# VH-VL binders against ADP-ribosylation factor GTPase-activating protein AGD1 (AGD1): the designs that were tried, part 37

Target 1, 225 residues: ADP-ribosylation factor GTPase-activating protein AGD1 (AGD1), of Arabidopsis thaliana (Mouse-ear cress) (q9fit8r1to225)
Amino acid sequence: MHFAKLDDSPMFRQQMQSMEESAELLRLRCLRFYKGCRKYTEGLGEGYDADIGFVNALESFGGGHNDPVCVAFGGPVMTKFTIALREIGTYKEVLRSQVEHMLSDRLLQFVNGDVHEVKEARKRFDKATITYDQAREKYLSLRKSTRLDVAATIEEDLHSARTTFEQARFHLVSALSNAESKKRFEFLEAVSGTMDAHLRFFKQGYELLHQMEPFINQVLAYAHQ
Short names: E, the ipSAE of ESMFold2; O, the ipSAE of ESMFold2 at other seeds; V2, 0.75 times the mean of E and O plus 0.25 times the DockQ between their complexes.

## First folded at step 20 (VH-VL; framework fv_bepranemab)

Design y1 (from x5 with heavy chain D101E; at its last look DockQ between E and O 0.76; V2 from the best seeds 0.00; counts 0 for: pae E 2.1 > 2)
Fold by ESMFold2 at other seeds, look of step 20:
Structure y1 (fold): chain C 225 residues (1-225), chain A 119 residues (1-119), chain B 112 residues (1-112)
Amino acid sequence: as target 1 above (225 residues)
Amino acid sequence: EVQLQESGPGLVKPSETLSLTCTVSGGSISDYYMHWIRQPPGKGLEWMGTIYTSGTTNYNTAVQSRVTISVDTSKNQFSLKLSSVTAADTAVYYCARHETESSGAFDIWGQGTMVTVSS
Amino acid sequence: DIVMTQTPLSLSVTPGQPASISCRSSQSLLYRYGKTYLEWYLQKPGQSPQLLIYKVSNRFSGVPDRFSGSGSGTDFTLKISRVEAEDVGVYYCMQYIHLPYTFGQGTKLEIK
């Protein structure tokens, strides 16, 4: 936990302010990172489109029904290669989706959700503070000559304002604690998951192309006769 | 009972980084607001910065561009780094705890460590 | 920055006699709910500062009852009813209501 005591002292409020400033700085960094992630996932999508175009060109080169040389010598290798390239495109889409969900979405949740909640909790805390200060001033201004019904109302208002203030303080502390806990562990997990997604992508691509190696060697050996 | 002890090199060359560590014994560093305070020879006390129980910090504006305070919870230590030092940074450096439970004051100080900035 | 001004800067006292040290802040130290966060510290020769008084008038644990603090707003006083030899050193007042935290320039107390 990030708070040892909730007593309203100058240092307690200074701690809250320092945590709010830290969260805002991280929000700005998350926005920049999110924009970089968006560009990267757009590039993966464009790469998929390019993969399809390349595969279509290779299939057209294969010459359809009436190209005996292409069918006789290149057919099995060309067919396996175009199938592998289509599957690599599928792996690329999986990678794009994983980066989006494991990293981009978490960055945006922090910006739009967690930091927004801190700002709203601060607004409620400030309002509750003003109301409580005003209720205290009215209470301290009471005299023995004050009507009993007016004094009772002022005392009830003070109790209500204090309760609202204490609730607002707790909510602000909770929002700050949540934002602070995300800095160290959640983002590290998101980046690590993204690294693992890249490892899986390249491993799957390598495995597909590696299975083609005997076919490639056979065709090369024949072509050099 | 909680005790604080400063450690680090006593001599630092100009333009280099001053680096000090405060070790906490008899209590957890996570329960207190921790501070660095310095005292140039023959002069008064200057607060340099605070690290809160959250791990966030506030620094004296006079040094904020050069100072970093950090915590190592596993070693029960916190540290001070002051970059680009000059002779004006020659001082006794104290670490201090600000109590959050009873007094709300700097109730425990380390013994202090003298750091001289000289070529 | 809140400037903390102490008077006198040096004080020489016969043992058993009273001493009084003034601390004035450049702006009010009154905080919410009627609280004032002003502290007094003693730094004995060759030692670290030690807390004497917190929140204007509260003696820290183990501090003799001959020490007392008072004041409000911008004007504060530390009094020692009967100075003893162990009281020699430099006395500082300090505020932390506003950043940066600031100390007074110190009052050196000596024995005659």
Scores: ipSAE 0.561, ipTM 0.843, lowest interface PAE 2.1, mean pLDDT 87
Fold by ESMFold2, look of step 20:
Structure y1 (fold): chain C 225 residues (1-225), chain A 119 residues (1-119), chain B 112 residues (1-112)
Amino acid sequence: as target 1 above (225 residues)
Amino acid sequence: EVQLQESGPGLVKPSETLSLTCTVSGGSISDYYMHWIRQPPGKGLEWMGTIYTSGTTNYNTAVQSRVTISVDTSKNQFSLKLSSVTAADTAVYYCARHETESSGAFDIWGQGTMVTVSS
Amino acid sequence: DIVMTQTPLSLSVTPGQPASISCRSSQSLLYRYGKTYLEWYLQKPGQSPQLLIYKVSNRFSGVPDRFSGSGSGTDFTLKISRVEAEDVGVYYCMQYIHLPYTFGQGTKLEIK
């Protein structure tokens, strides 16, 4: 774990504060990165829409199987080109989805989930601290003349407040440990995964277009007549 | 039988970066809060900073713009870098561990290493 | 910053006689739950500092019982009931309740 000791000492609290500050700084960087990722995936989506529009225009220009323009452009070969271009668009949509899932969603989970849990755990800890302080003040104000039923209630309240305080303290430790673990491992994995997604995208595109080269040459040879 | 040992160059030129390493033996660096403390010749002790087991740090405000403390868990070492040094940074540099409030603060210190800042 | 002020800055003591060193902080060192985090260190000639007393009055393991610490709030004292030759060196008080951690300026103990 990320804590040497869990005793509530000045250094323990100083460590917690240091980790909270570190998490907040990383949250700001993750938020900026997330916005960049979102802009990128929007671009891929718009690119996909443009790809489909281009293919639709090419199909419409080519006409039907009896169209003289379709015959002049090689007919069935033109259909293979439009099918290939649609498939490339599909690959782009897969890339967009993979970047969103592997990277964008993880960044957002850190920002809105993990760091938010740290902040909520801190708030609960601070509230539990106040309640515990108040219960201690009541207990320390007890006099020997205090009625037994009142003293027993104050002692029970102190015990309950201490238990809640310790639970809130360990909750905050857990939230901080979770956020720290994510910054050191999860983001490297996510970035590497998005790079692999790009590798696959370009590899698929290359293989598909490579299959089209004989048909490209066929059309070019026909055009040189 | 935990032991701490400082290492690094004993002479550093002004405006350069002082770089020291503390090696922990007989225990894991992950079990302790680790600190750098310095002592100019004939003067008192000055705490420079702490690195926590999480890898986060707190620094003395007097040096925080120039100091970086880091950890290498695989080598069981932590380090001090102090940039833009001047003659005022000439001191014996100690690394120390802090265990718990129940055993006291700096219960184990390194031997110290003298660093002189001179042209 | 919490300033830790030690008096005297130097002491000459005949072996077997008591010694007393005062440490005053610029702010209370009382922490939550009634705890006070004030420590005493001895730096023998040519050596690294060594822990003597933690949390005002607790002797670190191996420290002779002739060393004792006391005090509260802002005023703290280290006492040596019978000074021995091996006690020579510079004594420091230290706090870590507030950043930055600070030491007193030191009290040099010599044998008369």
Scores: ipSAE 0.548, ipTM 0.833, lowest interface PAE 2.1, mean pLDDT 87
ESMFold2 (binder alone), look of step 20: mean pLDDT 90; pTM 0.929

Design y2 (from x5 with heavy chain G104D; at its last look DockQ between E and O 0.89; V2 from the best seeds 0.67)
Fold by ESMFold2, look of step 20:
Structure y2 (fold): chain C 225 residues (1-225), chain A 119 residues (1-119), chain B 112 residues (1-112)
Amino acid sequence: as target 1 above (225 residues)
Amino acid sequence: EVQLQESGPGLVKPSETLSLTCTVSGGSISDYYMHWIRQPPGKGLEWMGTIYTSGTTNYNTAVQSRVTISVDTSKNQFSLKLSSVTAADTAVYYCARHETDSSDAFDIWGQGTMVTVSS
Amino acid sequence: DIVMTQTPLSLSVTPGQPASISCRSSQSLLYRYGKTYLEWYLQKPGQSPQLLIYKVSNRFSGVPDRFSGSGSGTDFTLKISRVEAEDVGVYYCMQYIHLPYTFGQGTKLEIK
């Protein structure tokens, strides 16, 4: 599926180059997505800080239980509201962390890890190709008059250069195959996990506020007497 | 026995998109490099592009801004889309496989399908 | 782009006589390991191209031994030792060593 054949043919090399170009295009898209994700998670962090500030201001406005504003009917209910609002804020911080780990970090790993490995494998392949070409040229120039020890060295160097070349070639194939396989399954998984994290965030928030509903109704009913 | 068959509309209006499908029978598309090649009436052959088993492509630079080749392995098919067509795109369109194990050559071609670009 | 130039563009041959078609590339087609990936095709009237010769000189399965290919570097030749009526059509050479892949203009073979 990934490579039809692995022999070193024109189409094999052209396929490798097409996969390298595809990986580079995806790297650029991942960088743009990473920047968007980072701005989003920074916004969640700032939102959490704002939530805490709001709750702190609400607690301070109420003062101690001996404050005239707080001692009006509903003082203990205000404490329950501030506790609930603080917990909702912590749910937001959990969401921020989950999005960073599931999506932002994974995008960066592709860019800095997986595509970087493709580039390094290409460099090693190019160097091994040059060495192998040079060893082949020396081997093909052997003459009947060449000293036996010189001929043996040239043949040994050719074998070593070919082995290194084949290792570098298959390493590049492996790096390209890894980058190609990540295009569909791992990014889809990351985005889906991010959606699930949002689902859980809103579910937790709803359940907590639903528990506050009796206290809300009590205050509203009293205020309308 | 592997066979290739092109299909699609024989008439396309100028500025619209030409869409063709090549169906592979008797073999798996995942084993071959697959190609589109066209031949204007009474003229020679022009390679349009290749799709590799990885799903990545190479296109002829003459058409690269307008061409898309894709694969559907579940249907054992690959397709050609050529956008913004003109009368110059009137041709017989062939799909072909490149066999890499024994002959390493373009050994199997479809019958070809004539596509006319006319208003 | 590599230009593949065929000579002649048209050829009339008496049945039983030999024919020779030349294909010249604008760049060397020498590939690694001494290989050259040049192919010859015949397109009979009303048919798709069919492979005759691959890798310069190898006859494809089912191709009569009166067809032979030769050449290296930039100069390649398809020979038919004795032309028969079924050989009528247009012959193309093709390279795929360098992108974009390119064909010769074609050589129409006719029987006198």
Scores: ipSAE 0.589, ipTM 0.854, lowest interface PAE 1.9, mean pLDDT 88
Fold by ESMFold2 at other seeds, look of step 20:
Structure y2 (fold): chain C 225 residues (1-225), chain A 119 residues (1-119), chain B 112 residues (1-112)
Amino acid sequence: as target 1 above (225 residues)
Amino acid sequence: EVQLQESGPGLVKPSETLSLTCTVSGGSISDYYMHWIRQPPGKGLEWMGTIYTSGTTNYNTAVQSRVTISVDTSKNQFSLKLSSVTAADTAVYYCARHETDSSDAFDIWGQGTMVTVSS
Amino acid sequence: DIVMTQTPLSLSVTPGQPASISCRSSQSLLYRYGKTYLEWYLQKPGQSPQLLIYKVSNRFSGVPDRFSGSGSGTDFTLKISRVEAEDVGVYYCMQYIHLPYTFGQGTKLEIK
């Protein structure tokens, strides 16, 4: 639990303020990180497009079945190379998608969602605090001579203002607790998942090309004749 | 009962970083707001900063640029780092807790540890 | 910063006689709901500060009933109805309603 006690004390409000400042500092760092992630995923997407273009050019260079260039490269081996290169491009697109969903989207949700909700909850809390303070002042200023119907209205307004204030306080505590929880658990998980996605990408690429090694050797042996 | 104990080097060279640890026994550090307070020899008390149960902090503006307070919940400890020290930082350093349930007060202080800044 | 001003800065008292220490803040310490978070501490020679009074007038557990606190707004008083030898030390007031938290300069109490 992030709060020792929820009573409205000086240290409770000071803790809230410290958590808001920490969330804002993290928001700025997340925004910079998000921009880096966007640039990285854009690069992967451009790389995928380039992979497809390269494979298309290689297929066109080889011509049709029985073409002399196709025969010189060993015919069906050329087809295996182009299929493998397309699959590697697919692995790159999977990596791009994984980085986007596991990290980029999560960073943006923190910036635009979680921290934004903290700021809105703070605004509502401040407004509810002012209304509650005003209602308390009116109530404390009641005199014995105050009309019964006026006193009853002031008491009802105090109850309503207190309820709204307590709801706003709970909402702010909840928003701060959510943002604080994201700092430790959620971002570590996201970065670790991104690293695992890179591991899988390179492993798949290596295994695919390793399966191509006999065909690579076949073409090299033919070229050395 | 809960007790606080400060530890760290008693002598620190000028321009280096002062580093102290407060160990909590008889209770969990995550239940309390924890503070560092210092007292230069023959002088009064100066609050340096607070670490909250969330792990976030507030610092005295006088030392804000040089101070870091952190927590290690696995060791039930919190720490003070004060960078770029001078002779003016020579003091007894206390850790203290703010109890939140009944008294709502600074009810327990450590014994204090003297830190001298000298070449 | 809220300045906490204690008077007197030192006090010599005959055992059995009363003592009174004043603490004035540069701003009101009244918090919401009628609460004021003003504390008094005693630092005996060679010891850490120890809590005497919290929230202006509440004696902490184990503090003798000859100690009492009072005041509101900006003016606060610690009284010792009958000073004893064990009361020797430096007394501090402290506020934590506003950052940074601040202490009074201290009042040294000695036995005559």
Scores: ipSAE 0.599, ipTM 0.856, lowest interface PAE 1.8, mean pLDDT 88
ESMFold2 (binder alone), look of step 20: mean pLDDT 90; pTM 0.930

Design y3 (from x5 with heavy chain S30T; at its last look DockQ between E and O 0.60; V2 from the best seeds 0.60)
Fold by ESMFold2 at other seeds, look of step 21:
Structure y3 (fold): chain C 225 residues (1-225), chain A 119 residues (1-119), chain B 112 residues (1-112)
Amino acid sequence: as target 1 above (225 residues)
Amino acid sequence: EVQLQESGPGLVKPSETLSLTCTVSGGSITDYYMHWIRQPPGKGLEWMGTIYTSGTTNYNTAVQSRVTISVDTSKNQFSLKLSSVTAADTAVYYCARHETDSSGAFDIWGQGTMVTVSS
Amino acid sequence: DIVMTQTPLSLSVTPGQPASISCRSSQSLLYRYGKTYLEWYLQKPGQSPQLLIYKVSNRFSGVPDRFSGSGSGTDFTLKISRVEAEDVGVYYCMQYIHLPYTFGQGTKLEIK
């Protein structure tokens, strides 16, 4: 547990401030990482578009002319090559989607969701603290000459302000604990999942091209003739 | 009973990094605020920094550019690293425990370890 | 930084006589909700500091009742009603309401 006790001491408040500063520094690093991830997924998407363009050009070259060289590029073995290249593009789009969902979305959610909640909880805590401080000062200023109904109202306001303060304190503690748990668990899981996605991408690509090896050898043999 | 014990090299050369470990026995370090405090020979006490139960830290501004405090939960230890040391860093170094509530103070101190910075 | 100034810096006292040590802070140590976080420590010769008083006037467990603390705002006092030989050492006051946490410069108590 991140907070062993919730007593409102100077060190407790300094602990909360230290955690808030740590969360803000991590938010900035996550934002930079998110920008890097977005550039990477954009690159994969552009790479997919380029793959399609390359395959289309290869298909057109192989089938668009009445020349024997063009017929060779449009033959059944070359069709297997163009199908394989389209499949590699599909694997790339799957990888792009997985990186976006596993890592980019999680980084953005931390930046916009979890750290935002900490900031809102801090605002509510500060406001509740001011209200409680004011209610306490008003209560401590009571005299015996104060009307009984006015004194009762001041006492009721003090009790309400203390309750709100205690609730705001627990909420801020909860938001800080949640942010800490998410950066410990979700970051590790997201990066590991991204690495696994890359492993599967290369395995699929290898299997596909390995199965193409006999056809590659066929074309090379024709070229020597 | 809970005990704190400092350990580390007693001699450090100028410009090098001083590295100390505080080992806690009989209690968990994650339930308390843990501190490093030093005392140069013949002088008073100087608070160097605190590591909170969350693992975050605050440092004395006088040394914050050179100090790092960290925790190793698996060994029930926390550590002090002070970089770029000079003769002015020669001191007895204490680790100390502070309760996580306002009713406690530095109730348990280590016995202290003398560190001399000398060429 | 909050500067903690102790007076006197040295005391020599006959056993059985009272002693009084003052600690003044450069800023008020009054914290939220009327609380003041001022502590007193004793460092006996060759030993680590030990806690005597916390939050101005609360005696730590096991500390003899001849030790007492008082004060408010910026002015605080540690009193020993009857000094004993075991009380020799250096006394420190300390605040932790503002970073950096700071100690007084110390008051050495000696037996005459």
Scores: ipSAE 0.607, ipTM 0.867, lowest interface PAE 1.7, mean pLDDT 87
Fold by ESMFold2, look of step 20:
Structure y3 (fold): chain C 225 residues (1-225), chain A 119 residues (1-119), chain B 112 residues (1-112)
Amino acid sequence: as target 1 above (225 residues)
Amino acid sequence: EVQLQESGPGLVKPSETLSLTCTVSGGSITDYYMHWIRQPPGKGLEWMGTIYTSGTTNYNTAVQSRVTISVDTSKNQFSLKLSSVTAADTAVYYCARHETDSSGAFDIWGQGTMVTVSS
Amino acid sequence: DIVMTQTPLSLSVTPGQPASISCRSSQSLLYRYGKTYLEWYLQKPGQSPQLLIYKVSNRFSGVPDRFSGSGSGTDFTLKISRVEAEDVGVYYCMQYIHLPYTFGQGTKLEIK
C-alpha cells in the first residue's frame, strides 16, 4: 500500500526515513493532544465530584421527611430534582469515560506503542545492517588459500546475516506501514466518536430536564401564593 | 504507455505563488515516486523534490521553505507549489517518474512547461 | 551537497567518430552491495531530458549499444563509440544517493 517497491535502494531508504520523520512529527502532535485530553477528563471528573457535592447539599437543605416545610410543600418534587441532578452527573462520568477510551487511550497507544515499535524496528534494522555489511566484507576478502572450514563458516555467517537483515528490513516496513495506516483513519474516527459522545451527553441531559419541567412549573406556581 | 503532462500558468508575479500540476496517463500515480525538476533558461537541471507512494516527501534544501508537493489520487495528478517567487525561479518545470532501480531515478519525463516570473 | 563536475562543457565531433564525456563527483558514489548510482541523461534540442545510462553502465531500454558508461568512486565516463546526428544535445550526469539530487552542469555535443 505505502511501499510500491521493496528493493533496497537509495530512494527506498529515503522513503523510509521520510515516513519515520512523519511518524515522529505526528507523535509529538498526539502527545500534546493527549495532554489536553487528560486535562479535559480531569475537569469532567472534578465536575462530577462537584455535582455530587451540590446534590448532597441540596438533600441536606431539604432535611428529608422530618422537616415540616420540606414535607408539606416540596419533598417529593425536591427528591425528583436531586435524583435528576445525580443522573446528569452520571452522564458526565460516562462522557469522561468515553473520551478516555475513544481518544486518550488511542493517542497514547500511538505514542507508546506504534511509534515505539518503529523506533525499535529501526534499531534492529541498523544493527542487522552492520552485521550484514561486516559479513559481506569478510566474504569478499576470502582467498583461494583460505581453509575450507573457515570459508564454510564465513559463507554460513553471510547467509544468516542476510536473512536477519531482510527480516529486519521487512519488519521496519511493516511498522512504518502500520503507523501510516493509523494516521489515515483511526484519528478521524476517534475525534468523530468524541463529538458523538458529546452529542449524546447533551441529548440525555436535555431529555431528563425536559421531564422535570412540569415539576419545576408546579413549584414555581406554588411559590407565588 | 505512461505519459506525464505539466500544466499551469506561464506567468507569475514576484512574491506570488507558482502553481503547477502534472497529470499522469497510462498508469496510477500511487505506484510511482514522482518528482519535480526545473531548468532555468540556458542553464542546468535542478531537482526540486520527490513525493513517495506513502504521500511523504523530500525537498531540495535550497527551496524547502517555499515548496510543497502534493498528490490528488482521484485525478491522477500531483502538484508543485512554490511560494514567494522571484526572477530566479524563472525556468522550465518538468515532472518525472521513478518506477524501479532498474529504470533509473527519472525514467519518464513530461514535456516541460515554461514559467516566467515578471512584474 | 554533492557537486557533479563535467568535462568538457562543449565538444564538436565529426560524424562516425567517438566521443567521451567525463563526470566527477565531490564524494564517492559507491553505495551498499557494490552498487553505484550514477546516471547519464541526454537532452536533445527542444526536448525534455531522457535517461541513457543508470547505475554507471546499464543502458536504459531503447538506448543504442554505441553508448557505454564506466567508472567508479568519483570518476565516471560516458562514451559514444560512433557519433550520429541524432546524438546532438546536452549530456548530464546525476546522482541520487544523497539528498539533494544533483546534476552535472552539462556537456553540449555538436556535429562538425
Scores: ipSAE 0.657, ipTM 0.883, lowest interface PAE 1.3, mean pLDDT 88
ESMFold2 (binder alone), look of step 20: mean pLDDT 90; pTM 0.930
ESMFold2 at other seeds, look of step 20: ipSAE 0.601; ipTM 0.864
ESMFold2, look of step 21: ipSAE 0.609; ipTM 0.873
ESMFold2 (binder alone), look of step 21: mean pLDDT 90; pTM 0.932

